VHH binders against FYVE, RhoGEF and PH domain-containing protein tag-77 (tag-77). Designs and how they scored, part 21

Target 1, 198 residues: FYVE, RhoGEF and PH domain-containing protein tag-77 (tag-77), of Caenorhabditis elegans (x5lx76r375to572)
Amino acid sequence: KLHYAAVEFLKVQNNYVQYLKEMAVLYPEYMERFGKRVGRDLLASHNGHENVVLQIKKIMVQILPIHEMLLKEIDKVCSNWDSRYPNMSKTIGTFADFLKCCQPFLDNKADFLNKLLQLRNEDKEFDEATYMFETEVFKRGKKGAVIQQLDQVHQNFMRYKLLMLRYSEYLIDDCDEKEKAQEAIQKLENVTQAVNQK
Short names: E, the ipSAE of ESMFold2; O, the ipSAE of ESMFold2 at other seeds; V2, 0.75 times the mean of E and O plus 0.25 times the DockQ between their complexes.

## First folded at step 15 (VHH; framework vhh_surovatamig_d1)

Design v05 (from u01 with D59E; at its last look DockQ between E and O 0.74; V2 from the best seeds 0.00; counts 0 for: pae E 5.0 > 2, unsure alone 64.9 < 65, grease 30.8 > 24.2, SAP .692 > .668)
Fold by ESMFold2, look of step 15:
Structure v05 (fold): chain B 198 residues (1-198), chain A 124 residues (1-124)
Amino acid sequence: as target 1 above (198 residues)
Amino acid sequence: EVQLVESGGGLVQPGGSLRLSCAASGFTFSDYSMSWVRQAPGKGLEWVATIYSLGSYTEYVDSVKGRFTISRDNAKKSLYLQMNSLRAEDTAVYYCARGTYSEPIGYDSEFDYRGQGTLVTVSS
């Protein structure tokens, strides 16, 4: 029970780090390779501004190392797990303050979405390359899978809060770990409110 | 192009041991969780074991706990399954699988298996 709830953090974080690498590294690299095959720079500036794929990449490469460190810490907690001494709350609470690193992405999500849709509509080769990336990387790719993934940064905050709530439900009342869990939940709530209100 | 190549299967007596190997190429092996899945004759796929990307945390189906050990060598891009105390019910084709996430991203995983598998037959 409590062990299952702790391992869910590892599963979620492992998957999220893979997502960040796909969007920050694999997608831009794929667009470069496809562009060379068709004789176009698919990541060239658009409407006088840096290409939206590169703008997204720059933010995601700042997020990625923080999440890689969190993955290492969660893995350590799970690998040394002893239900007599549960200890996930400190790790999540410490990193909750750093999860605000996604704020620049969230502030600009609507703009990134609009620019990406516009570029796909206006540049046929960009659109085809993105579709091929969706089908070759995601395996379940249909048109629009990259666009669908833009919500994952916001949804990740909600997942940590839900995971902490479930983990806390299995803790013994009036113990140090449950107090730390409630502190971590409050930190995650505060970050979620700040993000949604801006 | 993602490739997964299994080897090490064969015919073995009950109580015997086999070590399966999986050679991976075409992706950054160290970034992914890896699993073994198996398919017994006339049955569906059964998950056997998972090892996460850092190589520390492992999970097993209950029927193989204490008998099977999953491991990985990220430098060699290889996944292993040490199978001890084999039983007739372990007879199956064993597949190496790369872990991917379900959409939307959460704690569910999907198995991306592409090889032909390696047959393990446990028979007296």
Scores: ipSAE 0.308, ipTM 0.692, lowest interface PAE 4.1, mean pLDDT 82
Fold by ESMFold2 at other seeds, look of step 15:
Structure v05 (fold): chain B 198 residues (1-198), chain A 124 residues (1-124)
Amino acid sequence: as target 1 above (198 residues)
Amino acid sequence: EVQLVESGGGLVQPGGSLRLSCAASGFTFSDYSMSWVRQAPGKGLEWVATIYSLGSYTEYVDSVKGRFTISRDNAKKSLYLQMNSLRAEDTAVYYCARGTYSEPIGYDSEFDYRGQGTLVTVSS
């Protein structure tokens, strides 16, 4: 069971890095292509400020390299896995430390969500293009999925704490790895509370 | 547009080998996990193997462990499945599939694109 719990970190991190790339790269590119087809610049400045899609891209691009590094480290742990010498806790604990450095960027996301909602309400071609992106990238076709995906960045951090708790559950008591797991869980608890804005 | 094109299938005797290839285009190949899935005649779709985006970690269904090897070349945007020690029960159409995540984001995986498949027949 311990190996399966370790692999769940790889699955979650792989999915999260894909999510970040979709929002940082694919969405702005799709909006540019759609705009060219319909003769509009859908990423033009709005209300005297840079378009919210480009502002969101800037946030995602800042955190993406951190998560790519974590993916590499988790992949290495899983690829070299030996259940006699479990070693995920240090990698996750280090990840939690890096998340503290990224918190100021995450704290601005609520404003970007509000600006995105406003733009979708005020610009029908922007709204249509976003809906088409939702159907082509997410394959679900539901209105508002892009906005919901931005909220998921806050929720994704809770998964790391839950994954660490389950991983720790499978460790033998009173071993070095379990002590490191409890340290990582504490670090994730602190980050999770800040991300949840409680 | 996303395209996945499989090749390398054919007729082979039990105990033989085949190497399947999948050429990917229309997306950044290195950003995605990739899988092989198969469908035997009259059966549902069965997951066979997955390789994650970095190309290091792999997973296999138990029935093919030790016989099949999934690999990828991110520079060539290509996915491979080396199939050794083939058995009659490996007869199926094999599909290259691009991984995606469930909603909400978690550790579950789904596939959002697959190719048209390549037939592997293991028979005397």
Scores: ipSAE 0.410, ipTM 0.748, lowest interface PAE 3.0, mean pLDDT 83
ESMFold2 (binder alone), look of step 15: mean pLDDT 80; pTM 0.823
ESMFold2, look of step 16: ipSAE 0.213; ipTM 0.635
ESMFold2 (binder alone), look of step 16: mean pLDDT 80; pTM 0.825
ESMFold2 at other seeds, look of step 16: ipSAE 0.238; ipTM 0.649

Design v06 (from u01 with G99S S109T; at its last look DockQ between E and O 0.64; V2 from the best seeds 0.00; counts 0 for: pae O 5.5 > 2, grease 28.7 > 24.2, SAP .68 > .668)
Fold by ESMFold2, look of step 15:
Structure v06 (fold): chain B 198 residues (1-198), chain A 124 residues (1-124)
Amino acid sequence: as target 1 above (198 residues)
Amino acid sequence: EVQLVESGGGLVQPGGSLRLSCAASGFTFSDYSMSWVRQAPGKGLEWVATIYSLGSYTDYVDSVKGRFTISRDNAKKSLYLQMNSLRAEDTAVYYCARSTYSEPIGYDTEFDYRGQGTLVTVSS
């Protein structure tokens, strides 16, 4: 059903924007609050470098506005939806090139993973605070550990093409929207290849 | 601490109306999709309606479409359910619920917090 496929974009995008805010805002704030209770700055520099949580935050706040704009446009499409005049493809196609904004995160993901593991091993209070965040915040939503959340950026990036393919399956052949869907799919493929070559 | 407090329940006759409210605190309300869920006596929880974080898109279980309207006021951190043309089958405890994503991130949603509920009884 074409409307259901369009709404899946909204559901996925809404969830991803929430994820970005959790990593960029909630996790650092939790670490600050926990640190105050135990008399420590858990986000202080580590081994002469800015704390990895703050490094992740800096990149996530660069990604977030683009995805908030996309969420707003997808919401408009869904809220004004008329199956006689389907129109998701233009929105996705317009944003496809901007989705490579994930590249700085992906370039640093292995480093972030290593730094998180090292910090958790070397700083007992940081490790306890991260565990408590995972237990009290993520497990309420039955989400994985903070380390596993580093995979979400690439997984989400790959998801847009799959959503477009399913949406396109429900479109009438030889119509303008189907052609625009194929153009958006090609843009997403090109961006995916550019990002994955790194 | 996340808190959700429902109000506005009561006894109404079939065909009547009620407006439920939910006051939210302890989180950034505008960042979350919000839902109403209900539990009839002796039954499991049933999803009723969801309003997405931007406040424009809404969705409803089929049995209430055209009769119930979900809305939110992000400035007041409040969620509402306008319930018109009430039927005996709508009798339930109604809960305000906060939505979150599940893993893997996709279209699936979990409810990570809910209030204590407000009773709606529709009876002659």
Scores: ipSAE 0.533, ipTM 0.803, lowest interface PAE 2.4, mean pLDDT 88
Fold by ESMFold2 at other seeds, look of step 15:
Structure v06 (fold): chain B 198 residues (1-198), chain A 124 residues (1-124)
Amino acid sequence: as target 1 above (198 residues)
Amino acid sequence: EVQLVESGGGLVQPGGSLRLSCAASGFTFSDYSMSWVRQAPGKGLEWVATIYSLGSYTDYVDSVKGRFTISRDNAKKSLYLQMNSLRAEDTAVYYCARSTYSEPIGYDTEFDYRGQGTLVTVSS
């Protein structure tokens, strides 16, 4: 059970890094290529402000390297796993200190959502390009799937705490790893409370 | 366009070995976990093995542990399955599959692309 609980961190983090790369890299690149093909800059400023896709990209690009490093550390823990010496808690606890890196995205999530909806309503070529990304290139969801993805940053933080709680359940009581697990859980709780308020 | 092309299937006797290959194109191969899935005649798809994007961690269905080895070469955009000690029950079409997350993002994975498959027949 303990090894399976540790591997769930790897599964979740691998999926989340894939999501970040899609939103930070693939979506803006698709919009640029589609725009060049139709003779429009689909990422041009909108209503006197930087295009919302570029605003999201800038934040995601800041988050991505941190999560890529966490993925590497989780991968090492899982690949060298020995259930006699469980050691996931330090990795997660150390990372929890840096989880505030997504706070700027969460502070602006409602604004990003509104700007995306407005741009899709007001710019038919932007809407078509986003639709094509959602259905043909991304190949997940339906019209509006990019909007649905904005919640993934928030949901990921809630997931880390749940994973630590499950992992901690399989640790023996009154050992160093269990104490480190509880410290990591508390750090994650503090972050998820701040995140849930946004 | 995402493309996955399997090769290396064939007829082999029980106890024999085969090595399957999969050539990937149309996406950044190193960003994705990759899997092998198989379909025996008249049956549904069965997950066989997964290798994560970094190439260090692997996971297998219990029935092939110790006999099959999944590997990848990110520079060559290639996925491999070394199949040893083959049994009649391993007879199936084997598919190379790209893993992706399901929504909401959690530990669940899905396969968003797979190739046309390569047939492995284990028969005396």
Scores: ipSAE 0.287, ipTM 0.663, lowest interface PAE 4.1, mean pLDDT 82
ESMFold2 (binder alone), look of step 15: mean pLDDT 82; pTM 0.838
ESMFold2, look of step 16: ipSAE 0.329; ipTM 0.700
ESMFold2 (binder alone), look of step 16: mean pLDDT 82; pTM 0.840
ESMFold2 at other seeds, look of step 16: ipSAE 0.192; ipTM 0.577

## First folded at step 16 (VHH; framework vhh_surovatamig_d1)

Design w01 (from v06 with S30R D59E; at its last look DockQ between E and O 0.74; V2 from the best seeds 0.00; counts 0 for: pae E 2.7 > 2, grease 30 > 24.2, SAP .682 > .668)
Fold by ESMFold2 at other seeds, look of step 17:
Structure w01 (fold): chain B 198 residues (1-198), chain A 124 residues (1-124)
Amino acid sequence: as target 1 above (198 residues)
Amino acid sequence: EVQLVESGGGLVQPGGSLRLSCAASGFTFRDYSMSWVRQAPGKGLEWVATIYSLGSYTEYVDSVKGRFTISRDNAKKSLYLQMNSLRAEDTAVYYCARSTYSEPIGYDTEFDYRGQGTLVTVSS
C-alpha cells in the first residue's frame, strides 16, 4: 500500500503539469493557428490591454518550471522506490514553500474569467476557436471548458495535503519518515492558508 | 491531429520475442504518459503497461512483469514494447494509447487516443 500511495503523487503531478502546459502552451498556439486560417489575430490586444490568453500564458509559464522540477523529483523517488526506506516526505516538504508561485494567477483569476467571457461574447471568431480547442483537446477526455480550468490552480494545494495524509497513514509509527510527513503536511497547510486568504 | 501508428506485430513461437513500435505525431509527445493496451479475441481491453512522460517510471500488469519492457524515445516520438518469453495468452491486438487526466485533476486517467493496433499471434 505505501508504494501505491507514493505513486499517487506521481500521477497527480504528471496530470497537473499536463494541465499547466495545455493552458500555457497549447491554447495560445491553437488560437494562433486558427487565427491564421481565418485571417485574424485572435491574440491581438483588446481594449488597450494585452490579450487575456497571453496574460494567462505569462503567469502559467512562471508556475510551470517549478512544477516540472517537482515532477522530476517525484518521478525519481518513485523510480528508485524501496519501501524499507520511504522518502517522499522530504521532496514534498522541500517544494511546499515554492508552490506559492501561483499567487499572481490567483490575484487575477476573477479578472481573467471576466475578460475571457467578455471576449468570447464579443468576438465570434475567438469564441469559435475556443470552442474548437475545447472540442479537439479537452473533450477527447473527461475535461470541462476552458473557464472551468482556471479553478484548478488553487485546488492543487489541497490535493497535496490529502496525498500526504494518505501516504502518512501507511507509514510505521515512530519513524523518521512519519515525522517528516507531519512536517510536510504542516507546511502544505500553511501555504494553503496563505493562498486562500486572497 | 493526433496520430498513433503501431507496427511490429506478427506470428511468433511460444517463448519467442517481438518488439512493438508506435510512431506518434500531431502532439508534443514528451508531455504525455503513454500506454500499451491489448485485446484478446472475445475479450475486453486489458491495460498492459504505462511509461510516464519523463520516461523513468513504468508500470505493468502482473501477467507481463519481468517479460515485457515498455520504453520511449522522446526525440523520435516513439513508444516501444519489448515482449520476451511470449505465451499463447499474450495473443492479442496491441494498441498504443495516449493518456489524459480527468476532472477534478487527480490521479485518474483515461486514454484519449488509440491507434488501429498491431496483431500479435503466439502459436506453435
Scores: ipSAE 0.518, ipTM 0.792, lowest interface PAE 2.3, mean pLDDT 85
Fold by ESMFold2, look of step 17:
Structure w01 (fold): chain B 198 residues (1-198), chain A 124 residues (1-124)
Amino acid sequence: as target 1 above (198 residues)
Amino acid sequence: EVQLVESGGGLVQPGGSLRLSCAASGFTFRDYSMSWVRQAPGKGLEWVATIYSLGSYTEYVDSVKGRFTISRDNAKKSLYLQMNSLRAEDTAVYYCARSTYSEPIGYDTEFDYRGQGTLVTVSS
């Protein structure tokens, strides 16, 4: 049971890194290619400000390498797993402070949502390109899928806390790993509270 | 465009071995978890195995655990399935599938692309 709880970290982190790459890399690249085809710079400044897609990209590119490193460490833990010496807590605890690097994105989420919706309303070609990205690249596309993805950064914080609580429940009381699990949970709770206040 | 092309299927006796290959193109192969799924005659699709993007961690359906080995070569953009100790119930069309997360993001995945399949027939 403890091994299954540890593997859930791998599943969640693998999915999250894929999400970050889609939003940080694939979406801006798609908008650029679509723009070339229709003779427009869809990522040009809008209303005197940098395009919202590029603002989002800048933040997500900063957090992506940190999450890629976390994925590598979680993969190592799972691949070398020995239930006699469980060791996920240090990996999560060490990265908990870096997970708050998403704070700039969360501080600006409402603004990004508003700017994205406004740009889609005001720029037909931007709207068409975003729709095509949602339907052709995601292959699961529903109206508004890009907007829904902005929530994933916040939800990932919540998920790590829940995974850590579940993992801790399977640990033997009064062991070093349980102590480290409680430390990691506290770090995640602190990040979660800061995020919820924003 | 995403393309997945399977090969290596064929007719084999029970207890025999086959190695399936899948050539991938049109996406950054190293960024995706990859799976084998199969469809036996008259049945729906069954998940067989998954290998995560880094290539270290693997999962298998219980019926093939210990007999099948999934592997990948990210430099060659290739996915493999080594099938040993084959049984009649392993007879199926085997598909290479790309995994993606389900929305909302969490534990679950789904297959957003698959190849044309390669037929494996295990019979005396």
Scores: ipSAE 0.448, ipTM 0.750, lowest interface PAE 2.7, mean pLDDT 83
ESMFold2, look of step 16: ipSAE 0.383; ipTM 0.728
ESMFold2 (binder alone), look of step 16: mean pLDDT 80; pTM 0.826
ESMFold2 at other seeds, look of step 16: ipSAE 0.449; ipTM 0.764
ESMFold2 (binder alone), look of step 17: mean pLDDT 81; pTM 0.823

Design w02 (from w01 with Y107H; at its last look DockQ between E and O 0.67; V2 from the best seeds 0.00; counts 0 for: pae O 6.2 > 2)
Fold by ESMFold2 at other seeds, look of step 16:
Structure w02 (fold): chain B 198 residues (1-198), chain A 124 residues (1-124)
Amino acid sequence: as target 1 above (198 residues)
Amino acid sequence: EVQLVESGGGLVQPGGSLRLSCAASGFTFRDYSMSWVRQAPGKGLEWVATIYSLGSYTEYVDSVKGRFTISRDNAKKSLYLQMNSLRAEDTAVYYCARSTYSEPIGHDTEFDYRGQGTLVTVSS
């Protein structure tokens, strides 16, 4: 069971990196392509400010490299896995120190949500393009709405804590890896509390 | 416009080998985990193997472990399945599939696109 618990980190992180690329790259590109077909710039400034899709893109492009680095490290752990010497806790514990890179997104999440809702209500072609992106490209399980998926940044923190708790359950008591697992869980708990208050 | 085109299937005797290829286009291949799935005559789809986007970690269904090897070449946008020690039960249409991972945590790999398949027939 310990190896399967470790591989769950790889599955979750792979999915999250795909999500970040979808929101940072594919969604803006889709909106540009759709806009060209209908003769409009769907990403034009709105109310004198940069379009909310581009604001979200800028923040997610800052988050993405950190998560690509974590994916590489988790992949390395899984590829070299030996259950006699489990070693996922250090990777997760070290990464937890960098998770605050998401704080600008979390600080602005409510504003991004309001701006997206407003723009979809006020601009029929923006709304249609977003719906088509959700249908043709996004395909994020049962949660297919872009607006609902803004929570993925926050939910990803919850997933790491849950994964560490499950992984820790299979570790031998009073070993170095179990101690590192508890340290990583505490770091993730601290971040989880901070983000839940937003 | 995602396209996945399989090739390399054919007739082979038990114990023989085949190498399947899949040419991908219409998406950034290196960003996606890729899988092989197969469908035997009159049966449902069976997952065979997955290779993660970085190409280092692989997973296999138990029945093919030690006999099949999944690999990828991100520069050529290509996915491969080397099949050795083939058995009659490996007879199927083999599909190249683009993988995703559904929520909640702990569920199996999901696929959002697949190709049209290539037939592998293992018989004397």
Scores: ipSAE 0.125, ipTM 0.587, lowest interface PAE 6.2, mean pLDDT 82
Fold by ESMFold2, look of step 16:
Structure w02 (fold): chain B 198 residues (1-198), chain A 124 residues (1-124)
Amino acid sequence: as target 1 above (198 residues)
Amino acid sequence: EVQLVESGGGLVQPGGSLRLSCAASGFTFRDYSMSWVRQAPGKGLEWVATIYSLGSYTEYVDSVKGRFTISRDNAKKSLYLQMNSLRAEDTAVYYCARSTYSEPIGHDTEFDYRGQGTLVTVSS
């Protein structure tokens, strides 16, 4: 039903913002605390370059406000919902436009994943601290949860595309909202194809 | 350490009211959706209500709609449940619960932390 399809956007965005905050704030903080306990600076420069965790943090701090804004707008749409005047499509379409401005992060995602894996392979204490963070903070898996965060920018577009398709199915034909839904779907597809597997 | 501490339970007659509180610590409270879940004697956990991180959107199990109100105060790191028109079937231990991140493939709400609970008994 149309209202339940709209609420799925709120569930997905709420979960994604929580995940981004874990990556942007909690992970670097945990690495500092663990490092202090073992007498190491786990965020020190690596191979003459800034630590990849700090590089990821800098970019996530730029992305997070955009997603927090989207969360606020989705929450407002759901909280004021009236099925006679559905209005989610403009919010999602606007989000897709903002994400195009974040394209440079998506272009570097694969490089950050590679650097993170390299550091975990070369620094046993960094690897152990990351594993403990995944176990103690994420509580959802055994391995790869931090790496999964960086993959999720692409996956969120796929999820939003699927949500928009389902939402659009419940809209009345030949209405302005259905037209805006198709526009939003196209924007999400374009971004997904442009950055696939980065 | 994540900590959730419930209070406000007690014995009340049918038709009465109680207000439950939950004090949260050890995490950034405002960033998480919060829920109340309950467990009647000898039964499994039942979801009661959820309030999303911004505090505007709420959801309730059908059996409590119109009687219970979930709310939060992000500045005080506190979650509340106002329970009115209580019935015998509302008798349970009530737990404050924190939502966890769902994997992008998974889409249902899950809970990673739960308090020790506060007992609500509705009995004549």
Scores: ipSAE 0.202, ipTM 0.620, lowest interface PAE 5.4, mean pLDDT 82
ESMFold2 (binder alone), look of step 16: mean pLDDT 81; pTM 0.828

Design w03 (from w01 with Y113V; at its last look DockQ between E and O 0.78; V2 from the best seeds 0.00; counts 0 for: pae O 4.2 > 2, grease 28.7 > 24.2, SAP .69 > .668)
Fold by ESMFold2, look of step 16:
Structure w03 (fold): chain B 198 residues (1-198), chain A 124 residues (1-124)
Amino acid sequence: as target 1 above (198 residues)
Amino acid sequence: EVQLVESGGGLVQPGGSLRLSCAASGFTFRDYSMSWVRQAPGKGLEWVATIYSLGSYTEYVDSVKGRFTISRDNAKKSLYLQMNSLRAEDTAVYYCARSTYSEPIGYDTEFDVRGQGTLVTVSS
């Protein structure tokens, strides 16, 4: 059981890094290519403000390297795993304070959602390009509309806490790893409380 | 635009070996975990093995552990499956797949199968 709990961190982080790359890199690039094909700048300013896709990109580009580094560390832990000497807690605890890097996105999520919906309603070619991205490039076997993806940043915070709680349940009491797990859980709780206050 | 092209299948005797290849294009190969899945005649798809994007961590279905090795070459955008000690039960069409996440994002993944596969037949 303990090894499976450790691998869950790798699966979750791997999936989240894929998500960040899709929103920060693939979606804006697709919109640029589609725009060139139809003779329009689909990422031009809208209503006097920078295009919402570019606003989201700027935030996620700052987040992405932190999560890529965490993925590398989690992969290393899993690849060298020995259940006699479990060692995930330090990695998670070290990165817990950096997870607040998502706060600018969370503070603006409702605004980003509204602006994205408004742009899709007001710009036919933007809407068509987004639909084509969702159906041709993005596809995951379930409906993966770009709008629905905005929730994943918040959901990711909740997952780390749940993963640490589950991992800690399988650790032997009265060992150093259990102590470090409780420290990491406390850090994650503090971060999630700060995020949820907004 | 995503393309996955499998090759390397064939007819082999029990106990023999084959090496499958998959050429990928139309996406940033190094950023994705990759998998092999197989379909025996008249059956559904069965997951065989996964290699994570960094190339270090691998997982296998129990029936192939110790016999199959998944690997990747990110410079060549290629995925491989070395199959040793082949058995009749390994007879199937083998597909490579890009591993994608399920929604809501969590630990679940799904397999993006795009190619026609490569047939492996193990028979004496």
Scores: ipSAE 0.381, ipTM 0.736, lowest interface PAE 3.5, mean pLDDT 84
Fold by ESMFold2 at other seeds, look of step 16:
Parts: structure tokens; sequence; C-alpha cells
Structure w03 (fold): chain B 198 residues (1-198), chain A 124 residues (1-124)
């Protein structure tokens, strides 16, 4: 059971890093490539503000390396796993304070949603390029998938605490790893409270 | 644009071996976990094995543990499945898949199957 709980960290982090790359790298690149093909800059400023896709990219590019490092460390823990010497808690606890890096995205999520919807409604080529991205890259067959994924930053932030609670339930009481797990859980709770105060 | 092309299938007697290959293009291969899935005649897709993007961690369905080995070469954008000690129950069309997340993002995975697959038949 303890090994399966540890592997859940790898599965969740692997999926989240893929999401971050899709939003930070693949979507802007797709829009640029589509725009060159049709002779337009689909990422040009809109209504006196930087394009919302570029605003999202700038935030995601700042947090992506942090999550890639966490993925690397989690993969190492799982690949060298020995249930007699469990060791996930230090990795999660070390990265817990860095998870606040999503705060600028969370502060602006509603604005990003509104601006993205407005662009898709007002700019036919932007809307078609986004739909093509959704169907060709996300493997999603429906309009609006990019918009729906904006909530995943919020949802993923809280999931790390759930993973630590599950992992801690399988640890022996009064061992060093259980103590480190409680420390990591407390750090995650503190970060969650700071994020939710908005 | 995403393409996955499977090869290496064939007819093999029980106890034999095959090595499957998958050539990937149209995406950044090293960034994705990759899987093999299979479909036996008249049945749905069954997950067989996954190798994570860093190439270190692997998982297998219980029925193939110890007999199959998944591997990848990120420089060649290729995925492999070494299949040893083949059994009649391994008969299926084998597909290479890009592993993608499900909503809500958690540990659940969806399989992006794009190729025609490669047929493995284990028969005396």
Amino acid sequence: as target 1 above (198 residues)
Amino acid sequence: EVQLVESGGGLVQPGGSLRLSCAASGFTFRDYSMSWVRQAPGKGLEWVATIYSLGSYTEYVDSVKGRFTISRDNAKKSLYLQMNSLRAEDTAVYYCARSTYSEPIGYDTEFDVRGQGTLVTVSS
C-alpha cells in the first residue's frame, strides 16, 4: 500500500507538468505557427493589454521549472523505492513553499477566463486556431477545452495535501518518516490557507 | 500531426519472443509518458505497460510482469516492448499510445492511440 501511495505522487505530478507545458509552451507556439500561416499575429495586444495567451504563458513559464524539478525528484524516489526506508516526505516538504508560485495565476483566473472568451468571440481566426489546438494537441473533441483547463491550476494546488494524507496513513507511528510527513502536511496546509484568503 | 507507427508484430509459437517498436512524430516525445495498450479479438482495450517521461519508472499489468519490458529512446523518438515467454492470451493488436491526463487532473490517464497497431498472434 505505501508504495502505491508514493507512486500516486508520480502520476499526479507527471500529469500536472504535462498540463503546464501545454499551456506555457504548446498553446502559444501553436497560435504563433497558425498566425504565420494565415498572415496574422494572433498574439498581438488586445484592447491596450498584452494578449491573454502571453499573460498566461509568462506565469506558467515561471512555475514550470519548479514543477519539472519536483517531478524529477519524485521519479527518483519512486524508481529507487524501498518500503523499509520510505523517503517521499522530505521531497514534498522541501517543495511545499514553492507551490505558492501559482498565486499570480489564481489571482487573475477570472480575468483570464473573460479575456480568453472575449477574444474567441471577437476574432474568428483566434477562435479557429484555439479549436484546432484543442482537437489536435489536447486530444479533446470539443470547443472550450482550453478554458475549462484554467481551473486545473486551482484544483492541482490542493491535491498535494490529499496525497500526503494518503501516504501518511500507511506509515508506522513514531518513525522519522511519519514526523516528516506531518511537517509536510502542515506546510501544505499553511500554503493552502494563504492561497484561499483571496 | 501527432503520429505513432507500430511495427514488429507477427506469428509466434507459445514461449517465443517478439520486439515491438513505435516511431513517434509531431510532438515533443521526451515530455510524455508512453504506453502500450492491446486489443484482443472481440474485446476492449487493455493497458499493458507504461514508461514515464524520464525513462526511469515503469509499470506493467500483472499478467505480463517479468515477461515484458518497456523501454524508450528519446533521441530516436521511439518506444519499444520486448515480449518474452509469449502465451496464447497475449494475442492482440498492440498499440503505442501517448499517455495524457484526464480531467480533473489527478493520477488518471487517457491513452492517445493514433496508429493502426501491430498484430501479435501466439499460436501453435
Scores: ipSAE 0.397, ipTM 0.739, lowest interface PAE 3.2, mean pLDDT 83
ESMFold2 (binder alone), look of step 16: mean pLDDT 80; pTM 0.821
ESMFold2, look of step 17: ipSAE 0.339; ipTM 0.713
ESMFold2 (binder alone), look of step 17: mean pLDDT 80; pTM 0.820
ESMFold2 at other seeds, look of step 17: ipSAE 0.302; ipTM 0.686

